VHH binders against L-malyl-CoA/beta-methylmalyl-CoA lyase (citE1). Designs and how they scored, part 24

Target 1, 346 residues: L-malyl-CoA/beta-methylmalyl-CoA lyase (citE1), of Haloarcula marismortui (q5v463)
Amino acid sequence: MTRLCRTFQTAPAAIPNDNSAKFLVSGLTSKGFQAPDWLVPDIEDGTAPSMKDEAVDNIIEHIPDHADDFAGDILPRVEWAYDDANARERGIEQVTRLAEAVGEELDGFVFPKVGRLDDVRDAAGVIADAERDAGLPEGTLEMAIILETAPGRSDLREICQYATDSRLSGLVFGPVDYTAELGGRTLDGERPRWDGLLEALSNETSAADIVAIGGPFDQLFHERAGVTYYNAEGYADQVAYEATIGIDGSWSLHPKQTEQANRIHMPTVEEMERDLHKIESFNEAKREGTGAVVVDGQMVDEATYKNFANTVKTVRAIDETHPAQTEAYYDDDLLARARDVELIFG
Key: E = the ipSAE of ESMFold2; O = the ipSAE of OpenDDE; V2 = 0.75 times the mean of E and O plus 0.25 times the DockQ between their complexes.

## First folded at step 11 (VHH)

Design t3 (from t1, 15 letters changed; framework vhh_7d4b_2; at its last look DockQ between E and O 0.04; V2 from the best seeds 0.00; counts 0 for: pae E 13.6 > 2, placed apart)
Fold by ESMFold2, look of step 11:
Structure t3 (fold): chain B 346 residues (1-346), chain A 120 residues (1-120)
Amino acid sequence: as target 1 above (346 residues)
Amino acid sequence: QVQLVESGGGVVQPGRSLRLSCAASGFTFRKYYMGWYRQAPGKQRELVASISGSGGSTNYADSVEGRFTISRDNSKNTMYLQMNSLKPEDTAVYYCAKDRWSEFGFYDRWGQGTQVTVSS
């Protein structure tokens, strides 16, 4: 995993409230397991059409005050659509303004509703132009896209191949717009999970060594005995499924979702102990000149070693970004082993 | 199930008034921001007005400010849009919108729309 994104938390960059930046600031000041790996100040669907300019203003005003204390990455979602030139014009202006004003505090941008590869290249060009005009080093601002159109799905492989030598670092699934574009129906108010798309997304992003992020879970609450409760079980089920098929992160609409997804995408104590033991045993065999090692009934070779190394790399990435999380989750000795073990292959 | 039902649309002459209503059910109405949006043929849906759950905060598009008034009656689960001094450019389908995740400002439920036509 080359980039940490257990959680992709969108937060409206402006709302119709006395404090229009309320949710943006709440995200920027998040703590503990409620701190997302990626905070996405949302100019697009999370902000009302009449408030797009205020959303940009809020990001420019509030990011500098909080970015130094926010451990994760900050990637605003700008307006874009492959089939809407006005949306693209607004997105270009948003990227340009944000890169100039706060580009040193941002990590990149998220582009919704992308089309075929050429549209993705055009979006990357918008970032490149804005970087240059703002005086930022080339590659400072990365790009993620939302895969939510039929043309985008059709070019998924080509888009991921492009990512191997570009600023494109992540693909995010958008089930709402995808369902609508295919003419799908939301019978009983629930969208399809699109398992085939998610599996293809996992495959193609893994081949390109970039992150895959699942779509939002919008059944945030349910009622029991007339009282509204957070739907913890429903979200956990979706996140666990995404993790099982190799999706690297999950979309969060709420700090409680962020906490759940952060934990579920974290290697368990049992996985860490198992994989560390196999790595340590192989390393000892290598130092003694012994070739292959059987550990717990499994032959450890270079290919299987890399699987164990991925667990340690994931924990190290979380630990570097959010040491309070790893220190709370793992005991001191296990974490020290993960920090220090030599990764010969991986 | 969340249900939003708009009413009060029609055909009127310029300078006249209409009052739109949105009857809401299937959720705790007072907890959510509500909004009126409109869409003319071939154009993007645009915000007209929004109102907080308590009714204490309102917001209006520049094109309607001073002419339109949004309100709500939480005892009746109903939101209203009073539309005065109507102009031909106000012609659109008007939609009631619920903010499903009011803490995060997401609009995820829409009514069926009611047509407002302002013409001579």
Scores: ipSAE 0.000, ipTM 0.160, lowest interface PAE 13.6, mean pLDDT 86
Fold by OpenDDE, look of step 11:
Structure t3 (fold): chain B 346 residues (1-346), chain A 120 residues (1-120)
Amino acid sequence: as target 1 above (346 residues)
Amino acid sequence: QVQLVESGGGVVQPGRSLRLSCAASGFTFRKYYMGWYRQAPGKQRELVASISGSGGSTNYADSVEGRFTISRDNSKNTMYLQMNSLKPEDTAVYYCAKDRWSEFGFYDRWGQGTQVTVSS
């Protein structure tokens, strides 16, 4: 089963405030549905160029205090670019320093602006070297990359194939940089959503059994009549679309977005009831010694069964990491069935 | 450090045009949404127009739609606001704004502003 990641929440590791680690700590101490599956301390675009060192310092300072209580995964986004040697050097330093200081509390790193497969391998090598030098066991730190370059898109299949035997565990779409790189524009005032890329991302990551994450929503807040408000509907629509096409998770920047994405990317009660019923019926039929199993007029083979099983496995994964979320969303009986049902396949 | 410097403001008669410029430095300009805000006396600061990092997406306030055009030249780290058919109600201090993060539409970095006065 693909690693659980309904929410990819970036938190600026340093902001120009007296409390520069405010958002980082907020993410680390988040609870309930506001707790992301992946917290991403952001050293790259979320942190000002003059504050990069402070960002690293903040991560080093605050991760040890909160990591044990944080249920999800922690993956700092470092500086990196396939066409910028200076960015790469900075990223190497950041990975090295973080691995050495707090590698035991981290789950991996996020690399932005990766190029072709060879660049992804280079990034993986940086993590490997950092693990070694920090005295961490091999494979301790995983890797996610942001797909936001033309070369990266060109090598999408090869990169996903590489994931099968590597520390690469997720791909995240970066629509802004991608659009910029392609020279994209709009005559109608809206940035392309890049549906073709998202579909390809969904397919190739699924084939490789790694996580696919949608890009960030481009309008966190709206202003109307002089009042700024949270764009809940716009974000929900994006997340729902991503979920519909098989994207596993969504990019969030705010606790409210995290909450929405966590809810949208988890099976509904209806889906759970349906799929559990199918599984239970299949199991019963098999116990009775029937060859071909028909449930509610549908022939259920191993592949079909696995689709139902994935629903249950997803709920179990959420339940294991965030029991407060599953307990709040499902009634006791349904959750108990999800916990206890035997999965013959999957 | 982030620096935003506006220019091009002035006093014009109704119906005339002005072109504002914002010179940006201290950050990777092409990665960030940028915007123009304005604040009239006694009123709250309001969004006039915004543009994505690539320039592929633009948004306008209803009051300026069809009259104003936001654009950017990433090679020059400069954003522009072409203001046509100016009205007295367009009188305000206009501010160049940078998105706090790359593409989230939350602006919290501002220039010093440039005064635009439309009067007969």
Scores: ipSAE 0.000, ipTM 0.241, lowest interface PAE 13.3, mean pLDDT 90
ESMFold2 (binder alone), look of step 11: mean pLDDT 84; pTM 0.857

Design t4 (from s1 with A33Y L106Y; framework vhh_7pa5_2; at its last look DockQ between E and O 0.69; V2 from the best seeds 0.00; counts 0 for: pae E 10.5 > 2)
Fold by ESMFold2, look of step 11:
Structure t4 (fold): chain B 346 residues (1-346), chain A 120 residues (1-120)
Amino acid sequence: as target 1 above (346 residues)
Amino acid sequence: QVQLVESGGGMVQPGGSLRLSCAASGFTFRKYYMSWVRRAPGKGPEWVSTISGSGGSTSYADSVQGRFTISRDNAKNTLYLQMNSLKPEDTALYYCAKDRWSEFGYYDRWGQGTQVTVSS
């Protein structure tokens, strides 16, 4: 409940470089607003087929040196595919190795390309077996899945219902593989946004009290006339849209994206002042025996109150994990009000 | 689905030439930097060459500079590597990679690879 994940940053766990762990270590040592809430060392698509064993080795080597100083969660993405037994076998080996070697330092695993509910149950079983074999307490390692297959989309509701009493704590949208599996087209270089899927994802994960994470934005840089520049506006537009429809976090492929998404998912000073005022006014009215009040032309009742309470809950979740960020972003008085206000509903 | 399919590998004698091709599909090819990466027997992976989306900017590892030429045909969604004056040290599995971070060699999709063997 109330799990923080503004950012889901994948970082290749091995690259073809003298320092093959370069991006993994960059993620593990990230600071300030470039530190993701979830760091995802990527063994799957971000690592070449010939380097997957090196990716696992790099995670085992580098996690112990950095995990205590990393404020967020660490969840490697392993190989998996509902329709490929060889990929599943490699994923089982990866989970088993990682749980044994560094399971006490990890927070869980990310499983790509899951199928229907039974496949999700099988993936959860892999983690459970690895916990037992490594001598870890039951429930030490959480699970997130990437919703990027037609069967997975078909079972979205059932998968989220399963999550309410299981290690499944997050669902992530994978638009590239999803579009390809449906036979979709990229017209004029634009993949579909899949707004209907994103709205359903927000709805079903909210019903299950787990996190929803939007898909990657892979046009990180533009090139025009030989000049390369970071695509800040494109990513910001996607993250803002995701936040608007209740997606909890955004997929990041780069520290610059992580910084943008972390900030966009923070309530602004103006939003927090507005929503705190409405909550405080309602609480005062409730103590005087009324269940509704008009504040600045808007009625505040239990239904609308919960919208304002979400703002405070978000700030509290960030403050618990990253107090330096909230203390730098909000003035002392505003932050104290957010910390102290009673949330009667929501 | 993003696919990268390498071809053109084979066995050649030292001093010979090969031309590798990589057929790309499932993404807007012209918008992305593309790279060749190789893994020699008993060694770690080695970046070989990178080309910008327009084709106007290229870069090469010191070990291949002057001998290899990267190019692309954006109308055909195809990446090429012309390899001349081949040496036994060039023996490797050569991968085509979609290079997301033009400045840092950050790859998010890979081909299956094509084997190049340089021997007498």
Scores: ipSAE 0.000, ipTM 0.383, lowest interface PAE 10.5, mean pLDDT 86
Fold by OpenDDE, look of step 11:
Structure t4 (fold): chain B 346 residues (1-346), chain A 120 residues (1-120)
Amino acid sequence: as target 1 above (346 residues)
Amino acid sequence: QVQLVESGGGMVQPGGSLRLSCAASGFTFRKYYMSWVRRAPGKGPEWVSTISGSGGSTSYADSVQGRFTISRDNAKNTLYLQMNSLKPEDTALYYCAKDRWSEFGYYDRWGQGTQVTVSS
């Protein structure tokens, strides 16, 4: 089963404030729909070069206080780059320190700017070594990578194939660095959305049964007549598009975004009712006889059934991690059906 | 590659002036808020100033209000910080930062910084 990740929320592990861990702690203590599935303490681009050590220290200091109460997964984004040995060295140190100090409370690491398959393997090896040295059981810490380099894109299929027998559990798109990597030009003032890459990402991750996450939204704010306002609609549209093409989750920077993305990536009541009805009808028909099953005029085979089942599985996963969200969104009867229905396939 | 490169730092006497520049590349510069952040030795980082993508909105820390002016040239992909009436307490490493969410201090790119030293 694909890991639940509707929201990939990055939180700078250290900000230029007297309380440098403010956003880290805010993420760790988030509730309801504002609680991300993945919280990503960010040591990389979100943290100033002079604050990297402080970022690591903040994670070490605050994760133990809140990790048990945080329902989602915690994956620090470390420094890494396929073409920068110094960044790699820093990342190794960060992974090593974090694994040693708080490895039992982390769920994995996010590696940015990965290159080809060999580089991904190298990153995985760093985690493996850190686990070993920290005395953690093998496989304790998972890995996500940010797809934002040309070499990474070239090896997308191979990287996803590697996921089947590795700790790799997710791929995240990084459109800013990717555009820069390719030497893309924004002649019209807009960065490409890279629809082809997103579709490929959706396909290859699905084939490997790992999560795909969209990149961060660039147009967070609009300025009109001297007034700046949050572009909730723009973000919602991006998330909806990602969901439409099978991307499992979206990048968020703030609780408001997290809330939107969690809701949009959640099956609607209508979808749930529809798919549950199909499943229940199929189950009943199957119990009554053998052969092809027709539900509401549709031939339902195992593959079709699994599509319906995925809806239920998604809701169950959300319910298990965030019962407050499912209870708020679904009525008691529908949620009970989702919890109790037998899935013959899937 | 996304890059921010600061320049213009140096040593000046109290009351002097400096103009910092930040050359940006690898992203649509005009679409993003940009900020200056500084870090003095032995002190925590301090937000200095932020400017909107169009340049129509600016904000300043109280400590620099009236003395510093942030501006940008979107045609040149360059951020500026005019620093007047400099004080010893302005001594710091000054960073240019791409500000994704200015109200919350979310930065997703940083320069390496330029050193400003104010001393008699």
Scores: ipSAE 0.190, ipTM 0.637, lowest interface PAE 2.4, mean pLDDT 91
ESMFold2 (binder alone), look of step 11: mean pLDDT 84; pTM 0.847

Design t5 (from r5 with A33Y K65Q Y107F D108Y; framework vhh_7pa5_2; at its last look DockQ between E and O 0.61; V2 from the best seeds 0.00; counts 0 for: pae E 10.7 > 2)
Fold by OpenDDE, look of step 11:
Structure t5 (fold): chain B 346 residues (1-346), chain A 120 residues (1-120)
Amino acid sequence: as target 1 above (346 residues)
Amino acid sequence: QVQLVESGGGMVQPGGSLRLSCAASGFTFRKYYMSWVRRAPGKGPEWVSTISGSGGSTSYADSVQGRFTISRDNAKNTLYLQMNSLKPEDTALYYCATDRWSEFGLFYRWGQGTQVTVSS
């Protein structure tokens, strides 16, 4: 089963405030639907160049205090670039320091601007070395990468194939850097959504049974008549589209976005009712006889059954990690059925 | 690649003025709030000012209110900070950043910074 990641929330590890760890701690202490599946303490773009060391310090200082109470996964985004040796050096130092200090509380690392397969392997090696040197069991720390370079896109299939036998557990789209790298022009003020890449990302990650995550939403705010307002609809539309094409999760920059994305990436009540009914009906039919099973006029084979089962498995995963979310979203009966139904396949 | 490059820093006497610039590239500049942030040696980082994409909305830290003016030229993809009546306390590394959520101090991209030193 694919790892649960409906929300990939980046939180600057250091911000220009008296309390520079404000957002980090906020993320770590988030509750309900505002709790992301993946919290990503951001040392890279979300942190000013002069604050990188402080960012690392903040992670080291605050993760131990909150990690046990945080239900999701914690994966710091470090500095990295396939074409920048200095960035790579900084990233290595960051990974090494964090693994040593708080490796037991971390779930992995996010590497941005990765190149081809060999670069991904190099990044994985950095984690492996840090893990070893920190005295952590092999495989303790997983890896996610941000797909935002032309070389990375070129090797997308190979990178995903690599995931099957590696610590790579997720790919995240980075449309801003990707567009820039390709020399894309925003003549009309908007960059392309890159539907083809997203579809490819969905396919290749699915084939490798790893998570696919959409890129950040750029239009968080609109201004009209001198008034600034949060663009909830714009983000919802993006997340919905991602969900429609099989992207597992969405990038969030704020708790409000996290809440929206968590909700949108959850099976609806209707989906749950439908799929549970199908599963239960199938199970009953199988108990009564042998052969092909028809449920509500539809022949249900193993593959079809697994599609229904995935809905239940997703809800179970959410329920296990965030019971407050499932309890708020589903009625008691439906949730009980989801918890208790036997899955013959999947 | 998204880039923010600050310039215009330097040394100035108290009461003097400087104008900082931030050249932006690699993204749709006009669609982003932009901010100036500063960090003085031995002190925590401090938010200075933010401006909306259109330039129609601006905000300032209390410490710089009335002395600093943030502006932007979207045709040139450039952010500005006019600093008047400078004080020794304004000495810091100044950098520009894309602001995702000004109310919370959430920034997406940062420049390298430009040094401002106010000294007699």
Scores: ipSAE 0.024, ipTM 0.434, lowest interface PAE 4.5, mean pLDDT 89
Fold by ESMFold2, look of step 11:
Structure t5 (fold): chain B 346 residues (1-346), chain A 120 residues (1-120)
Amino acid sequence: as target 1 above (346 residues)
Amino acid sequence: QVQLVESGGGMVQPGGSLRLSCAASGFTFRKYYMSWVRRAPGKGPEWVSTISGSGGSTSYADSVQGRFTISRDNAKNTLYLQMNSLKPEDTALYYCATDRWSEFGLFYRWGQGTQVTVSS
């Protein structure tokens, strides 16, 4: 994986409140396990049509105040739709304004409702033009897209192939708009999970070495006897499934969701101990001139070694960005081993 | 797709009444708290009222308490705001939304709004 993204947290960039930037600033000042790997200031669906200019203004005003202290990446979601030229025009203006004003503090942009490959190329071109006009080095601003249209799904492979030589670094699944476009139904308040799409997404993004991110879980709370309870179990089930099939990160609508997804996407203590032991044993045997060994009943060769190495690389990526999280999650000795072990094969 | 469509706005004299509606689709309406928010010309947005998913719990801004009544019909996926004893200060664009604005601050969708004008 080239980028860390256990969590993709959207936050409305403007809301109808005395402090219209309330949720944007809350995301920018998040702490501990509630700090997302990607914060997504949302100009698109999370912001009322009459407030989208204010949303852009809020991002420009507040990003410089907080970006230095925010450990993750910041990628605003702009307006876009493959079948709506007016939405694309507004998105172009939003990218242009943001790149000019705060492009040095941003890491990229998220484009919703993309179509086929040509539409994805057009979106990338918008970033490239804004980057150049703002005087930013080529490639400063990356791109993520939301896969939520039939044409986008149809070109999934081609889009991911394009990503191997472009600024496109992540694909996010949007089940709400996808289900609606296909004429799908919600039964008992649950959309289809689209397991086949998620598996294809994991496959094609892995082939391109970019991140895959699952869709939102909007059943955040339930109410009983006048008391609101956070739906921890529902979200945990979705995140665990996503991790099982190789999805790299999860969409979060709430700091509590961010905390859960951050933890679930971390290697467990048991996984770390297992994989470190196998790496350490193989490294010792390799220094003695053997090409493969059996450790705990399993043959370790270059291919299987890389699987163990991925565990360590994941922990190192989290540790580089959020050392307080790894220090809280792992024993000191285990974390030191993860930091220090030599990875002979990548 | 999540959609919220407000209707029922219009012009009314001070002391009059008006009933707003909000048609919801694309999500399980009965499981979400819903809110009304308003934006007067040249002013920032103001929270008006919130109702629980079941309809059993309601809350109101001080400025509307006793004059406005929020309600919902979960069978029709529709949110309502009954507005009585209207004042010129109630003139605003009124929006309905999934309730993420006050206590939880998380996820929300909202519509285009419906204009209410209270004028002599």
Scores: ipSAE 0.000, ipTM 0.390, lowest interface PAE 10.7, mean pLDDT 86
ESMFold2 (binder alone), look of step 11: mean pLDDT 83; pTM 0.845

Design t6 (from t1 with S102P; framework vhh_7pa5_2; at its last look DockQ between E and O 0.77; V2 from the best seeds 0.00; counts 0 for: pae E 10.7 > 2)
Fold by OpenDDE, look of step 11:
Structure t6 (fold): chain B 346 residues (1-346), chain A 120 residues (1-120)
Amino acid sequence: as target 1 above (346 residues)
Amino acid sequence: QVQLVESGGGMVQPGGSLRLSCAASGFTFRKYYMSWVRRAPGKGPEWVSTISGSGGSTSYADSVQGRFTISRDNAKNTLYLQMNSLKPEDTALYYCAKDRWPEFGFYDRWGQGTQVTVSS
């Protein structure tokens, strides 16, 4: 089963405040639906150039205090670029330092601006070396990459194929940098959504059984008459679209976004009821006979069954990590059924 | 690529004035809050000011309130910081930042910074 990642929340590892780790700690201590599946301490774009060392220090200082209580995965985003040797050097240092200091409490690293397959392999090698040098078991730290370069897009299939036998566990779309790199223009004030890329991302990651995550939604707030308000609808629409085309998770920049994305990427009550019913009916039919199973007029084969099972598996994964979310979203009976149903396939 | 390039820094005497500029490119400038952040040697980072996309809303740190004015020209994709009545305590590297949140602290792009030195 694909790793659970409904939300990819970036949090600046260092901010210009008296408490520079404020948002990092906030992410680490988030609860309920505001708890992301993946928390991404951001050393790259979210941290000022002069604060990179402080960002690393903050991660080292605060992760040990909170990692045990954080239910999700923690993956720092390091500096990296396929066409910038200096960025790569910085990233190597960051990965190495973090692995050594807090590698046991991290789940992996996020690499931005990756190039072709060889660059992805290089990044993976950096993690491997860091694991080794830190005395961590091989494979302890996973890798996610941000798909935001033309070379990366060109090698999307190959990169996903590589994921099958590597530590690569997720691809995240970066539409802003991608648009910029392609020389795209926002003549009407809006950048393209890149539907074709998202569909390809969904397909290739599915084929490799790794997670696909949509890009960030930058229009967090609107202003009207001098008043700022949260753009809930805009983000919800994006997340819903991503979910519709099979993208597993969404990028969040704020706890409110995390909450929305966590909810939208959860099976609805209706979906759960439907699919559980189908599973239970199928199971019953199989117990009674060995022939083809028809449930509610639908022929159900193994492949079809697995689709239903995936719904249950997703809920179980969420329930295991975030029981407060499932308990809030589903009634006791439905959740009990999800927990207890036998999955013959899947 | 998103770029922020600061300029206008320099050395001034106490009581003097400077105007910083930040040239933005690679994104729809008018849709985003922009901020100034400064870092003095040996001190932690300090938020200075933020301005909304339209320029209709501004906020300032207490330390600069009444002395600094943030503004923007969306037609030129430029952010400004007018600094008056400068003090030695204002000496710092000043960064322009693309703000993700109205409450300063969430930034997704930074400039290289411009040095401001206030000294007699």
Scores: ipSAE 0.026, ipTM 0.449, lowest interface PAE 3.6, mean pLDDT 90
Fold by ESMFold2, look of step 11:
Structure t6 (fold): chain B 346 residues (1-346), chain A 120 residues (1-120)
Amino acid sequence: as target 1 above (346 residues)
Amino acid sequence: QVQLVESGGGMVQPGGSLRLSCAASGFTFRKYYMSWVRRAPGKGPEWVSTISGSGGSTSYADSVQGRFTISRDNAKNTLYLQMNSLKPEDTALYYCAKDRWPEFGFYDRWGQGTQVTVSS
């Protein structure tokens, strides 16, 4: 019922390079399984303080040239902090400039370091004002926030309840700033996973029918004997855990992470075959006039059917956005069945 | 809270030497590549040097190769830049940066900078 976001890929909108927009353009032109569902041009922590104006300029310059070919959503992360009025003023300017110049090509904004519900309402108001000033239809630009402050965590339920009739469509966990604000420690060099927070996040976002996105895994590489290795296993472990507890998507700092998270958040061929078989069997039984059926030792009623339907809905959402991915991942027959099956419930 | 604090800048004559330091806190220093970046008056940022987490791999911009040496002390969470044979064109504000993507110069945290001025 919520937006597709297997991957939330941040990309610095400006870097100190002859081509300062290098990573922004790389994200906008990404292909295959390295294409994120959400590309997040990063004006905030991913861009040096002296380059934030250039980051905004780069977004304005490059997004129109590539947005038509980018299948996912584009949501810049602007400056914001519940406890820093200057950061909020810079964020207001960034949202205003971006909405005016490229608002028709953007899908929304990401606000970091939000505080309690009132601060979230203020951030939503900034987007609403920018839409009006830019002449955009109401609701054109959505909002995601990063849950990374103690006040934000304290108001998690209220913030999610606010989302039911607002532009707030996603909550993202920020473990680095959260750990620091709570006075937490990184003993043995490992950041706390914050399982209790992640469980609460999954629960409250599910109750509000909005997306939950896990925090970044910034240990991208290991070094041994002077050789750098991509940390594939570490990221895969985090993404699998997030998926297990019902987190909808994962934060990616690199195209290799995006590819891993995109795949892990897809239903497997085995899951699809299992769930399609149960749906198809139920639909056949309903055409024959029975009210419920037993399939492979399991009674299929409306509640269990909805679980199987969720698998098909997920594949359909991916297929609508990234047909090349589903066509590469699933056999032609299996994908055709997923596209065609009637979902009586759910 | 990730913090990077540079020090050791100052005024020096051409041909002189300086050693910059960067005190790091709020992250597991030894696991990350670290870089020095500089900004000369009226110019954009320029990458200077990068060092791997262990200190076993280093790289330098052509303009400083052979004159500058990057190093780190992981026990003290401190990054260093030894600058020898300084030239007037080395005059700049020098930043310490946490390198997000090694060898490609992509940074996710910055210091405030320390000024180096090379003049007669």
Scores: ipSAE 0.005, ipTM 0.353, lowest interface PAE 10.7, mean pLDDT 87
ESMFold2 (binder alone), look of step 11: mean pLDDT 85; pTM 0.862

